# Designs tried in a protein design chat: VH-VL binders against Large ribosomal subunit protein eL31 (rpl31e). Part 4

Target 1, 104 residues: Large ribosomal subunit protein eL31 (rpl31e), of Aeropyrum pernix (q9yd25)
Amino acid sequence: MPSEGTWVYVVNLRRVYWGRRTRRAIRAVRMVREFVRRHTKADEVVIDNELNNYIWSRSREKPPARVKIIVSIREEEPEEGGERIRKAVVRLAGRKLRPGRYKG

## First folded at step 19 (VH-VL)

Design x8 (from t8 with heavy chain S57E)
Fold by ESMFold2, look of step 19:
Structure x8 (fold): chain C 104 residues (1-104), chain A 124 residues (1-124), chain B 110 residues (1-110)
Amino acid sequence: as target 1 above (104 residues)
Amino acid sequence: QVQLQQSGPRLVRPSQTLSLTCAISGDSVSSDSAAWSWIRQSPSRGLEWLGRTYYREKWYNDYAVSVKSRITVNPDTSRNQFTLQLNSVTPEDTALYYCAKHDYDSFGWYFDYWGQGTLVTVSS
Amino acid sequence: QSALTQPASVSGSPGQSITISCTGTSSDVGGWDYVTWYQQHPDKAPKVLLYYVSNRPSGVSSRFSGSKSGNTASLTISGLQAEDQADYHCSSYTYSSTWVFGGGTKLTVL
């Protein structure tokens, strides 16, 4: 089977502050999704509500500058004869959990 | 090292509010690396997660669909505890109630500490 | 009643292997890998047996193993012993950021 596993990343969200103030939290969530797509080549990214809540916690204008996430990657066969889907499920990691590979 | 000690009444009348408290030692209810849950157990439903409270820059709650219209889980930082309030109870709410901790600083992400359990009976 | 389906009971003789299933949906068991098995002896709180589908905490015997395929997780107990007589519960995280449990399985060692 192609690469599956679990990783912890720290995502730098500072560049959302370079754009419009009123859309920063929306862009921060988008940045997390694109970060995960880029680093894992996932076709689908599922973001847990707790992670979304953390990004929005202060206001849509003041997302956190960094967020620690834990990403679980799997490949799934959606149906007979269909292409495999590379799926990433993402949750908020505790701040003491170190970046790196956790499960192969 | 973390210990959870439950308290509250064991008998509640129908239509009243079930209220339980879980006191925490060895950790803080406001820890940004934990979430604090209530879980109940009955013969007909087995284990049933009810809801949680957690702190991430501010306080949040998540509740099970089955009880979300009646439940509140609140932290009490001054006493280092969290509470369950379940409104408008019926005999179907009779169960053994547990509080539990969920750790975010480990990979495991399971309920690693449980209170001693409180059997609550709802009857006339 | 329960969100995850487990057999109500299973039995086996000492030394045999048994398997307990836990079936959910694509939004819980099939959607997350946070599937946990708990063992519960009478009058005690549940204790973690396996986490993240198949990982054993330190102190848990290698006789316990876990797997998942599609929307179904499985707990296998090999070399069955009398002390394994207990209730077994599966749980899973959901896409709604909630936890769900199976109805529980009573294991009887004959």
Scores: ipSAE 0.603, ipTM 0.860, lowest interface PAE 1.6, mean pLDDT 88
Fold by OpenDDE, fold request of step 22:
Structure x8 (fold): chain C 104 residues (1-104), chain A 124 residues (1-124), chain B 110 residues (1-110)
Amino acid sequence: as target 1 above (104 residues)
Amino acid sequence: QVQLQQSGPRLVRPSQTLSLTCAISGDSVSSDSAAWSWIRQSPSRGLEWLGRTYYREKWYNDYAVSVKSRITVNPDTSRNQFTLQLNSVTPEDTALYYCAKHDYDSFGWYFDYWGQGTLVTVSS
Amino acid sequence: QSALTQPASVSGSPGQSITISCTGTSSDVGGWDYVTWYQQHPDKAPKVLLYYVSNRPSGVSSRFSGSKSGNTASLTISGLQAEDQADYHCSSYTYSSTWVFGGGTKLTVL
């Protein structure tokens, strides 16, 4: 389980093409969200606008088969108290970024 | 080497539209690994990101909430440039305006190339 | 969208080491590592010094280093030189796909 930090992943989205054409892009975004949730155990996953746009760029019926993402993971404590939450922000990764932990 | 050359009026009246152009050399405005932003700077507000345009199979724009209702950033592929249009300006829009590039081929969330800057004064 | 907080000014003598802080919230510098430092000389555009908190682009002197603790990122300049006199800006790429900047810090070399 990844600790706090930044990680690069390649997400396979091909299985979205097994379903209804009109919902492929929506499912692709959901798949990315669930992928990150499972791998990072994040309570909240935020999809960056550019990543979302990229998934929808060809049409709602033609999402990319694969996407490289860079995920930032942080633990946050609510201001009003309560349980700590793990938050992940997901962005589109550059082509030159290698999968694994990003160290700069 | 990438270079950004800015041009446009330096004086705009209140309620009019501020318009600037950023000419790109050494790269393409439609590069799928780059994005093109406008940033302004003033003594009172410091540096402020305004918006960007970029091409990923189609054109996209992101705008700062503070100017979203008044701003348009447009690419011009024929001239390899992009423009800033800010409507209904007020004296608060007086600033030094920069165009800038960030490259998404690697780590692309900083501005690695900047225009020379254009001081735009809003005055009646 | 709130700006990041920097000291208005710092000063040091040649050869000394100085540090500039940049404080944000968990949504900005505090919680994320997408922090950039820029150097700006008079009548010049900002130049990248550090990205991702502590990474130096090619051509940037090793005298510039960066760190982050909690909600505060820090730029350290060692072996201060006269040419380092400039304005320094921190920035962060936010979770809302925008950039925020600090107010800038004027560094004077005495």
Scores: ipSAE 0.813, ipTM 0.936, lowest interface PAE 0.8, mean pLDDT 93
Fold by ESMFold2, look of step 20:
Structure x8 (fold): chain C 104 residues (1-104), chain A 124 residues (1-124), chain B 110 residues (1-110)
Amino acid sequence: as target 1 above (104 residues)
Amino acid sequence: QVQLQQSGPRLVRPSQTLSLTCAISGDSVSSDSAAWSWIRQSPSRGLEWLGRTYYREKWYNDYAVSVKSRITVNPDTSRNQFTLQLNSVTPEDTALYYCAKHDYDSFGWYFDYWGQGTLVTVSS
Amino acid sequence: QSALTQPASVSGSPGQSITISCTGTSSDVGGWDYVTWYQQHPDKAPKVLLYYVSNRPSGVSSRFSGSKSGNTASLTISGLQAEDQADYHCSSYTYSSTWVFGGGTKLTVL
């Protein structure tokens, strides 16, 4: 199975501006979640409230065009009879933190 | 280098409001690369994170559940400082109070800069 | 009680290894990898020993190591020295976007 780790990504959110203005921030958060699932193969994604607040910070119609995130990936085994679940926890990263792998 | 300098009264009577100030040099309280916290320490409880203020396009706060009903942490951009207001204090609020910063530009995300500490006594 | 559970005290002789535990929940120690250990000598502010469970800042001896399993993080000090006599605190970020600390552990070097 894929191992645990920590990565920094930059997520391009410009595409949310192509749709309904009133849902842009909602779609931006969804796009971050989908990005994390795709790049990490996570089954479950937890978005920190601070990252959510940043995406909503200007208005629901003006999410940031890009966001830098840090993702910690772990494997969890169910209590009974299950396969491992890959979980990602995501927070806002500072602007100067370089994208890449930080802990494997 | 970042420095945090604390000020405020050291003796407060029960039921009053405890007010402390943390002045920042070498950084800006409105930096979106940082968050600014108050942490206290007592012999019976050890270290206790109380709350923080941070700027992400606008100001936000997070507070510990144990003090949420009584605490306010406010930035002051004009003086480059942030304050602690803790209402309705009791002798159980007697502690050594620290202000602290953590940095978003490292992945470590720990309290790397601390003020000098202010021992606040709550008694008659 | 503190949000994270640490033993109140621990002791060891010079040259030995000791381990200090820090137990939380799946919403803090188990939920995030932002577990930090602080060392505090008398009359001084806490100083970071380990961050992100096991990483050492520059200038911290390799005698200090960290790990976690489930909801419990551990600090191990090998080759115990007299200067290691201090208080040790763990902390963790939580799913409520808050920080919590353990009650602290007094290490006595015998």
Scores: ipSAE 0.594, ipTM 0.849, lowest interface PAE 1.7, mean pLDDT 87
Fold by OpenDDE, last read:
Structure x8 (fold): chain C 104 residues (1-104), chain A 124 residues (1-124), chain B 110 residues (1-110)
Amino acid sequence: as target 1 above (104 residues)
Amino acid sequence: QVQLQQSGPRLVRPSQTLSLTCAISGDSVSSDSAAWSWIRQSPSRGLEWLGRTYYREKWYNDYAVSVKSRITVNPDTSRNQFTLQLNSVTPEDTALYYCAKHDYDSFGWYFDYWGQGTLVTVSS
Amino acid sequence: QSALTQPASVSGSPGQSITISCTGTSSDVGGWDYVTWYQQHPDKAPKVLLYYVSNRPSGVSSRFSGSKSGNTASLTISGLQAEDQADYHCSSYTYSSTWVFGGGTKLTVL
């Protein structure tokens, strides 16, 4: 489980093409979300608008087969009486970013 | 070497439309490794991001909520420029307007290139 | 969106070290590391000093450093020089795919 910080991943989305055409893009976004949840153990995952747009850019039937993402992970302090929440924000990663922990 | 050159009227009357152009050199407005924004600056509000346009297989726009209903950012691939249109302006829209670029290929969530700025005054 | 909070002004003598704070919410500086510091001289556009809290682009002096704790990002300028007199702005790319800015800090070198 990665610590707090920023991580770059490559997500394979090819499996979305095994399902119904009209739901491929939706499934792709969901797949990214689940991927991030699984790898970061985030309780909440936010998909950046640009990343979402990119997934839908070719149509709802033609999401990208692969996507490089950059994920920011942060632990948020709970409200009084609440539980600590791990939040992840997922953005589209630039081509020059390398998979792994981003250190700047 | 990327350069941004702004142009447009510096005086606009209330209720009219503010229009600015940002000419790009050294890069393409349709680059899939860039995004193009408008930012304004005023003494009362400081720097304020207004909106952006970028091409990722198709054109997209993001706008600040504060101006979303009045703003349009349009690319012009033929002239390699992008424009700002802000409708129904008020004196509150008086500001120094900047066009800016951020790079998508790297860590690109900051503005690394800026236009020279255009002071636009809204006055009756 | 609300702007980030910066002190209106700071001052220091040559050779001193000064710090400018930038405070946001958990959705802004406090929540994420996508913090950028800009330097702006009179009649010029802002210039990037630091990105991702503490990273210096090429050409930026090592006298400029950045950090973040909780909801506050900080810009530290060591060995203050006359040329450092300028306005400094913090910015953050938010999870809502927008940029927010601080109110700016005027640095005077005495």
Scores: ipSAE 0.798, ipTM 0.934, lowest interface PAE 0.8, mean pLDDT 92
Fold by ESMFold2, fold request of step 22:
Structure x8 (fold): chain C 104 residues (1-104), chain A 124 residues (1-124), chain B 110 residues (1-110)
Amino acid sequence: as target 1 above (104 residues)
Amino acid sequence: QVQLQQSGPRLVRPSQTLSLTCAISGDSVSSDSAAWSWIRQSPSRGLEWLGRTYYREKWYNDYAVSVKSRITVNPDTSRNQFTLQLNSVTPEDTALYYCAKHDYDSFGWYFDYWGQGTLVTVSS
Amino acid sequence: QSALTQPASVSGSPGQSITISCTGTSSDVGGWDYVTWYQQHPDKAPKVLLYYVSNRPSGVSSRFSGSKSGNTASLTISGLQAEDQADYHCSSYTYSSTWVFGGGTKLTVL
């Protein structure tokens, strides 16, 4: 029984620095997606372009060590029919927005 | 408190460039907790978001599809303002133009501060 | 012409309840929860009435409520008052990282 809601998280991305330097920003985006899937049990994760731009902003080798995100979670029916899916939409949060639950 | 003060010509001829300025007080145009937008209003189309500029380690822009080929929104950090340039205008661009701020530090992600509006007429 | 569809006008008598619809697509109203309603009195800039579909800012009466089903958001005004006579605009964030607005609805209190 997954619930809908809105949460603000700070995602630690330092583990991307343990791998190859040329793939750090790519792995940072993947880490954010996997973080969201794990914490929300989402079947589908949509990452806003602004959040993606922020992760890439310095260089592919120097993603930010942490990123603050806001995640909105909903259940919806896919266009093709079938079971309802749990969808998370993710955007960049401002630095002063406190982590925690905001709705739902 | 944040205040947005608009300025610019109110009459523009067809095919010319519409240029408006929005001066910011109580905040910085380079704040990484804000985005700065232009929105226009006409009787036939209501409110229409045109585009924004924002700073996140570097400057970015996003523009509405309908005007993307003609629009530029530029920050000016030295004067703490941002501008709208809309090229190749036609009478269809006649509208009341607003600048507005979008705050990322609150959950209520909406346009919380608006300029006073500038009615721009495009006619020959 | 507007990206989101609203009725052009709606009217009601004092004390009645009215609802204004705002219909978009699965890439905006249906895709994000950043649906905002603005109230605009003549010669004034819009001011926020509801955000995130149904949240009321401080100072907004509980007579104003919002909801969303599929690609359609709704603003309901209960207990109509003369001061509610205004234009009402909906907006939504999109998957293209843009904002879109409805064409606006003129509410007349009879």
Scores: ipSAE 0.571, ipTM 0.859, lowest interface PAE 1.8, mean pLDDT 87

Design x8 (from t8 with heavy chain S57E)
Fold by ESMFold2, last read:
Structure x8 (fold): chain C 104 residues (1-104), chain A 124 residues (1-124), chain B 110 residues (1-110)
Amino acid sequence: as target 1 above (104 residues)
Amino acid sequence: QVQLQQSGPRLVRPSQTLSLTCAISGDSVSSDSAAWSWIRQSPSRGLEWLGRTYYREKWYNDYAVSVKSRITVNPDTSRNQFTLQLNSVTPEDTALYYCAKHDYDSFGWYFDYWGQGTLVTVSS
Amino acid sequence: QSALTQPASVSGSPGQSITISCTGTSSDVGGWDYVTWYQQHPDKAPKVLLYYVSNRPSGVSSRFSGSKSGNTASLTISGLQAEDQADYHCSSYTYSSTWVFGGGTKLTVL
């Protein structure tokens, strides 16, 4: 995976409906985070509040079945020195934005 | 194609509530591909983002910390517009107020459409 | 106090290159890549000059370029022209899901 870049993904969240109803939105957010970690190998994932709000929009029991996200990946040198970390920042993407690579 | 139309200048006294309206043509205020913001400009502080309203399955707002205790931004879907309400104004709220649109269907994510501005003067 | 720091003014002669800086924090300019530069002529609304640090919208001259290092973004104008005399504003998205702007830079073409 490149060290920097921007991608748009559609994340299928239907699997959260397989588990407990009361934790579906929490699990949906976790699924997005894990999806991003898996696809980008990020050490840290920052999820924008607007994306989080969208996942919780109807109720904790009824997250959306799919969500389109845009992920910006960068490697950062820690302020204290040490090895570079891979960081992903994630926001909600508009419905018409096509999945794929956009920068980097 | 998209146009944002604001009313003319306002004169408001300190402690009153400022109310501004932004009419939208060429798009819908309830579009889930947009967010609708108020931004003001003064010589002393430059441009200052105040807040937005947006629709994602339901209506949400985000506000700048500097005004969050006094601001409300509301959509009006029947008139295809959105409004700014700023309570308890002081002379420091004197500025040129813009409404603006964010587009989520492009990669860029910037304010691509601006109203013409509304001059607001707060004085006794 | 603006959230992002820009020089109040900058000047240059026609044909020269100038650079305008925009310094923020790790939670805005350093945290997101949604750094935008707006150009504003007198009595007009700002218009987008660069977005996502360095991308130009259609119709913006290739004389305008952008970059970012750490918490500082830069706008460079090459081949300075009289029409470039304007105010320039930077903005950034923040981790609080807000937008912040710099105080603006007045460019004078000598």
Scores: ipSAE 0.580, ipTM 0.866, lowest interface PAE 1.7, mean pLDDT 87
Fold by OpenDDE, look of step 19:
Structure x8 (fold): chain C 104 residues (1-104), chain A 124 residues (1-124), chain B 110 residues (1-110)
Amino acid sequence: as target 1 above (104 residues)
Amino acid sequence: QVQLQQSGPRLVRPSQTLSLTCAISGDSVSSDSAAWSWIRQSPSRGLEWLGRTYYREKWYNDYAVSVKSRITVNPDTSRNQFTLQLNSVTPEDTALYYCAKHDYDSFGWYFDYWGQGTLVTVSS
Amino acid sequence: QSALTQPASVSGSPGQSITISCTGTSSDVGGWDYVTWYQQHPDKAPKVLLYYVSNRPSGVSSRFSGSKSGNTASLTISGLQAEDQADYHCSSYTYSSTWVFGGGTKLTVL
């Protein structure tokens, strides 16, 4: 699993169309979240508003079939006595960005 | 290649509406990889992001909490420009206003192009 | 809205290296991957120096470098030159889909 860093992924959302029409956008967002969790093992996944908006842009019934996302993974230092938390921030990636790892 | 040209009144009275226009050349206001923002600068507050407009199969706006109740950022596809409206201005709104572009394809989420700036003074 | 903290001013002599810090104090800033540094000369709009913490756009001198540690981003200018005298601003994209800026740092080349 990736450590801290930034990755660009393409998430296939076509499977949401197999389900109830009125829930497709919600399911799409969930699918993105789960995708990121699986790939990053993040304890917390934050979906950027723009990405959320894009998924809902056409309607709740017509989410995009695919979405390119940029995922930034950060491990936050715990407070005294706490546990380290891995957080993933998910944003909408530009179309010209290539999938893969990016280093800052 | 991308150029932003600002225009609008430089003097606004208190309680009136500040209006500025940013004309875009070399890019489209409806670009699916770009977003268009207004930023202002003052000695007291430094640089302050105000809001943006962008098109992602649909038009969206984000606004800073500090001005959300008073601000409107509108695209104009016919003229390839976007505007700022700030209502009920006070002297605290006196600032150098910039329009700016940020491009998602650049992977930076930064403002890569800026207008020339417009000093707007709020005074009676 | 949260702001980033920068020193108000820094100074250095030609040829020296200086560092400007940018510290976030709010959890709203979130990740620090989208830290941007701008250079602003008098009567000019800000110009990007570094994006994504340490990346230089085309045309930006290699004398400018960036790093981050914890909640602090740093801009380092090596081989300080007279033309580097300017204001420097840090910025970050937030979890709230907004941008925050530091207070700006005035760099004086002695």
Scores: ipSAE 0.826, ipTM 0.934, lowest interface PAE 0.7, mean pLDDT 92
Fold by ESMFold2, fold request of step 22:
Structure x8 (fold): chain C 104 residues (1-104), chain A 124 residues (1-124), chain B 110 residues (1-110)
Amino acid sequence: as target 1 above (104 residues)
Amino acid sequence: QVQLQQSGPRLVRPSQTLSLTCAISGDSVSSDSAAWSWIRQSPSRGLEWLGRTYYREKWYNDYAVSVKSRITVNPDTSRNQFTLQLNSVTPEDTALYYCAKHDYDSFGWYFDYWGQGTLVTVSS
Amino acid sequence: QSALTQPASVSGSPGQSITISCTGTSSDVGGWDYVTWYQQHPDKAPKVLLYYVSNRPSGVSSRFSGSKSGNTASLTISGLQAEDQADYHCSSYTYSSTWVFGGGTKLTVL
């Protein structure tokens, strides 16, 4: 895994519909976070508010079945010190942006 | 070809509301691949992003903290335009106002289309 | 006051290289990679010069380059030419899902 880089992914969120209706949007955001952790090995994942708004947009019970995201990953040293961490920052990608590697 | 055409009064008195309109051609204000912003420019503050409106299944707004209590940005889908309202203006709101498009289908994610600019003077 | 700090002015002679800095915080320039430089000639709207810290759009000269270290982004212009005389603005996305700009830098080519 490169130390820094940028990728576009499509995340399948259909599994959230297998659980409780009232928690589907919460689970969808969690699924995006876990997807990013698995694919980038990030220690910390920051999800942009606009992406969060999109996941919640229809209702708490009806998150989108899939979402296209763009992920920037970097390694950073925490301000209070300690070892470097792998951090991913995630935003909503436009529909025409093709999945794959874009920088790094 | 996306084009942004601004209109609105160029002189506003203190305590009144500044209102500007940005008409869009070549795209839709309800496009889910864009966000529509107002940005102003003055000699003392340079460029200043004020806020945006965007459609993602429903309408949302984000505003700069400096103007959040006074600003409203609204879409008008029937006329394919969006507006700026800035309440309780003072002479420090005198600036060149731009509308701009933010493109989500580009990796760059920058303001790629700008209106022609409207110089608004606030004075009594 | 602008959220990002740029020098108010910079000057250089034709052929020289100059660098313009843009300093923010760990919540903007240091937190996201969406740092953009805009060039603005008199009476014109800003035009993108560099995006994503260092990427150059088609049609922008390779004399323009960008970098970032920590909370500071830099624009370097090599081989200064008369047409480079303009205002230069940096911008960054923030963790508050807003955009911030620097105060702008006026470049004078001597």
Scores: ipSAE 0.597, ipTM 0.870, lowest interface PAE 1.7, mean pLDDT 88
Fold by OpenDDE, last read:
Structure x8 (fold): chain C 104 residues (1-104), chain A 124 residues (1-124), chain B 110 residues (1-110)
Amino acid sequence: as target 1 above (104 residues)
Amino acid sequence: QVQLQQSGPRLVRPSQTLSLTCAISGDSVSSDSAAWSWIRQSPSRGLEWLGRTYYREKWYNDYAVSVKSRITVNPDTSRNQFTLQLNSVTPEDTALYYCAKHDYDSFGWYFDYWGQGTLVTVSS
Amino acid sequence: QSALTQPASVSGSPGQSITISCTGTSSDVGGWDYVTWYQQHPDKAPKVLLYYVSNRPSGVSSRFSGSKSGNTASLTISGLQAEDQADYHCSSYTYSSTWVFGGGTKLTVL
C-alpha cells in the first residue's frame, strides 16, 4: 500500500451502469471512495467538490465511465492523546496528468 | 500566453453592488483544465479568495463562506470573460481586487496568472 | 476559513539565507501539500514562487526552496539579493475547496 504521498489514478466507473439508473452517480462517488480506501487504507476519504461536481455533471443517471483522480495521502498527528489518522483527499485530475506517483 | 484584463468601476457606494469584469486572452473561460477566481487584497485582511467559476461538462461555482451570501461569479463565453458581482457592499469591501487563473494540468491549485488588479473603494 | 500565520516581517543581508514560516491547521497547511508561496513586489500582482510546498515553476530561481513539517510550511531564500525585497504570501488549497492565505511577510534586504 502506498505510504504518504500523491498519486494519480484512473478509476473505472463503468460498473455503476449495471445498477439502478437513479443511483448511478451516488454509486460512482462511493466507488471512488472505496477505490481510494482499498489502495490507501485511509481512515477518512474526502471527495473534493470539483470531483463530486464532475461525477454529477450530466445527471445522477449519467456519471462518467472513467475518472482521473489525484489522491493525496497523509497521516495526521493528533492534538493531544489522540490516535493517528490516515486521511486521503481526492481531487479531479487534469486530463494531461499521467497516472503514477507524484512528489509533494 | 494567458492574459487577464480587468475592468469596472473603482468607486462604489455603500449598499450598492460591486461589479468587475475579467477578460481572458490566450485561454478559454470554459477550459476544462482551468478555473477562474476572484481574489482581493487589503491591509486589514490581506489576500482573500472570494470565489471561482469553472466548466466541467457544466458550469460550477465555489464561494468563500465570508461572502457567499453576496457574491456571484459568472462566466461569459461569448466574450471569453468572467465577472464578479458583490452585493450590499460596505467599506470593509474596499480592496484591491484581482482576477486569477489556476490550471489543473500541473497540480495547479495555485494561481499562476493574475489580472492587473482593480482598486475598488466603497465610500459614500 | 482562518488565515495562515506568517511573521509580519523578516530581514537579512545580501548573501544570507532567511526562512519564512507559514503555520496552519490540519485542514489547510497541516496534513496537505497544496501550499503555495507568492512573491509580491510593490504595485504588482503576486507571483508564484513555489507550489505544492517545494516545486518551482519555470523561471523561478533555485535560491527559493520550500519545506513542510507538521502544520508549518517554510520558504527559504538563500543567497539573499536586493531584488528579493518584497512581500511574501503563503496560501493553501483546503479540503473544503477553498483557498486560505497567510497575512503576508515583508522581507527587507539590509
Scores: ipSAE 0.726, ipTM 0.910, lowest interface PAE 0.9, mean pLDDT 91
Fold by ESMFold2, fold request of step 22:
Structure x8 (fold): chain C 104 residues (1-104), chain A 124 residues (1-124), chain B 110 residues (1-110)
Amino acid sequence: as target 1 above (104 residues)
Amino acid sequence: QVQLQQSGPRLVRPSQTLSLTCAISGDSVSSDSAAWSWIRQSPSRGLEWLGRTYYREKWYNDYAVSVKSRITVNPDTSRNQFTLQLNSVTPEDTALYYCAKHDYDSFGWYFDYWGQGTLVTVSS
Amino acid sequence: QSALTQPASVSGSPGQSITISCTGTSSDVGGWDYVTWYQQHPDKAPKVLLYYVSNRPSGVSSRFSGSKSGNTASLTISGLQAEDQADYHCSSYTYSSTWVFGGGTKLTVL
């Protein structure tokens, strides 16, 4: 069942520290994108620039170990026609916002 | 309760720098659950978001494309305030300027607190 | 020009329903669900009326409702009252991590 709405997740990024140090922040962003795809079945994931900045905040080698995100999901009709796509837009959440489902 | 108190000159000459200050009470400018914005209002453009400063392990800024080349928003943690600098102003920068808080710990994610507003006129 | 398009003015008589539109693009109103309506009385700062398209903060009357279709959001005020006479502003988050506002709508209660 397709679902629209808003969710708050905490994403564990610790596994990026087991790889190459110079690519940790790149892998952290990729991990967030894949986390969102897995949990929401989104076809397209848009990561807000503020969230990206936070992941890169100290260096490419020292991404945060965890990040709290808000994911909003909707379905869109492609401009050229075809199947509707599920699109997730993702932003940084404040640390006191509880994980779980929200709706608008 | 959060309150935002603005100060700064009301008249600025063309080509000079517009500078305004927003003092914060009831919260910290370095809160990692907030962002601190400047928004202006004019009859011709309505409300216009100019930019923000926020702290997430370090300080960041985001600016509206229309003013990005001329704007700086700075925090001042020792005085618990933040400032607007807008360089090279023209009469088109004449507006009522507001500072505002944006909350990240709520689902709402809107500007929940506003300063009292400062009318700045750019004129020779 | 404002980034979002609103009618400059709208009017209605007490008890009527009115609707104010806010049209943006696929990168703002159509791209995010952080569409907010603010009410502004003369000489006061804007105050949030609706957020996330249609949610009411505590204390906002159920006479205020919101919706969105495509790139256009709408604010509807049912049972118009004299105190509703004010300016109304829409805003949206954008894919550029910025906020944009409409030009504002002056509501006159006749």
Scores: ipSAE 0.578, ipTM 0.863, lowest interface PAE 1.7, mean pLDDT 87

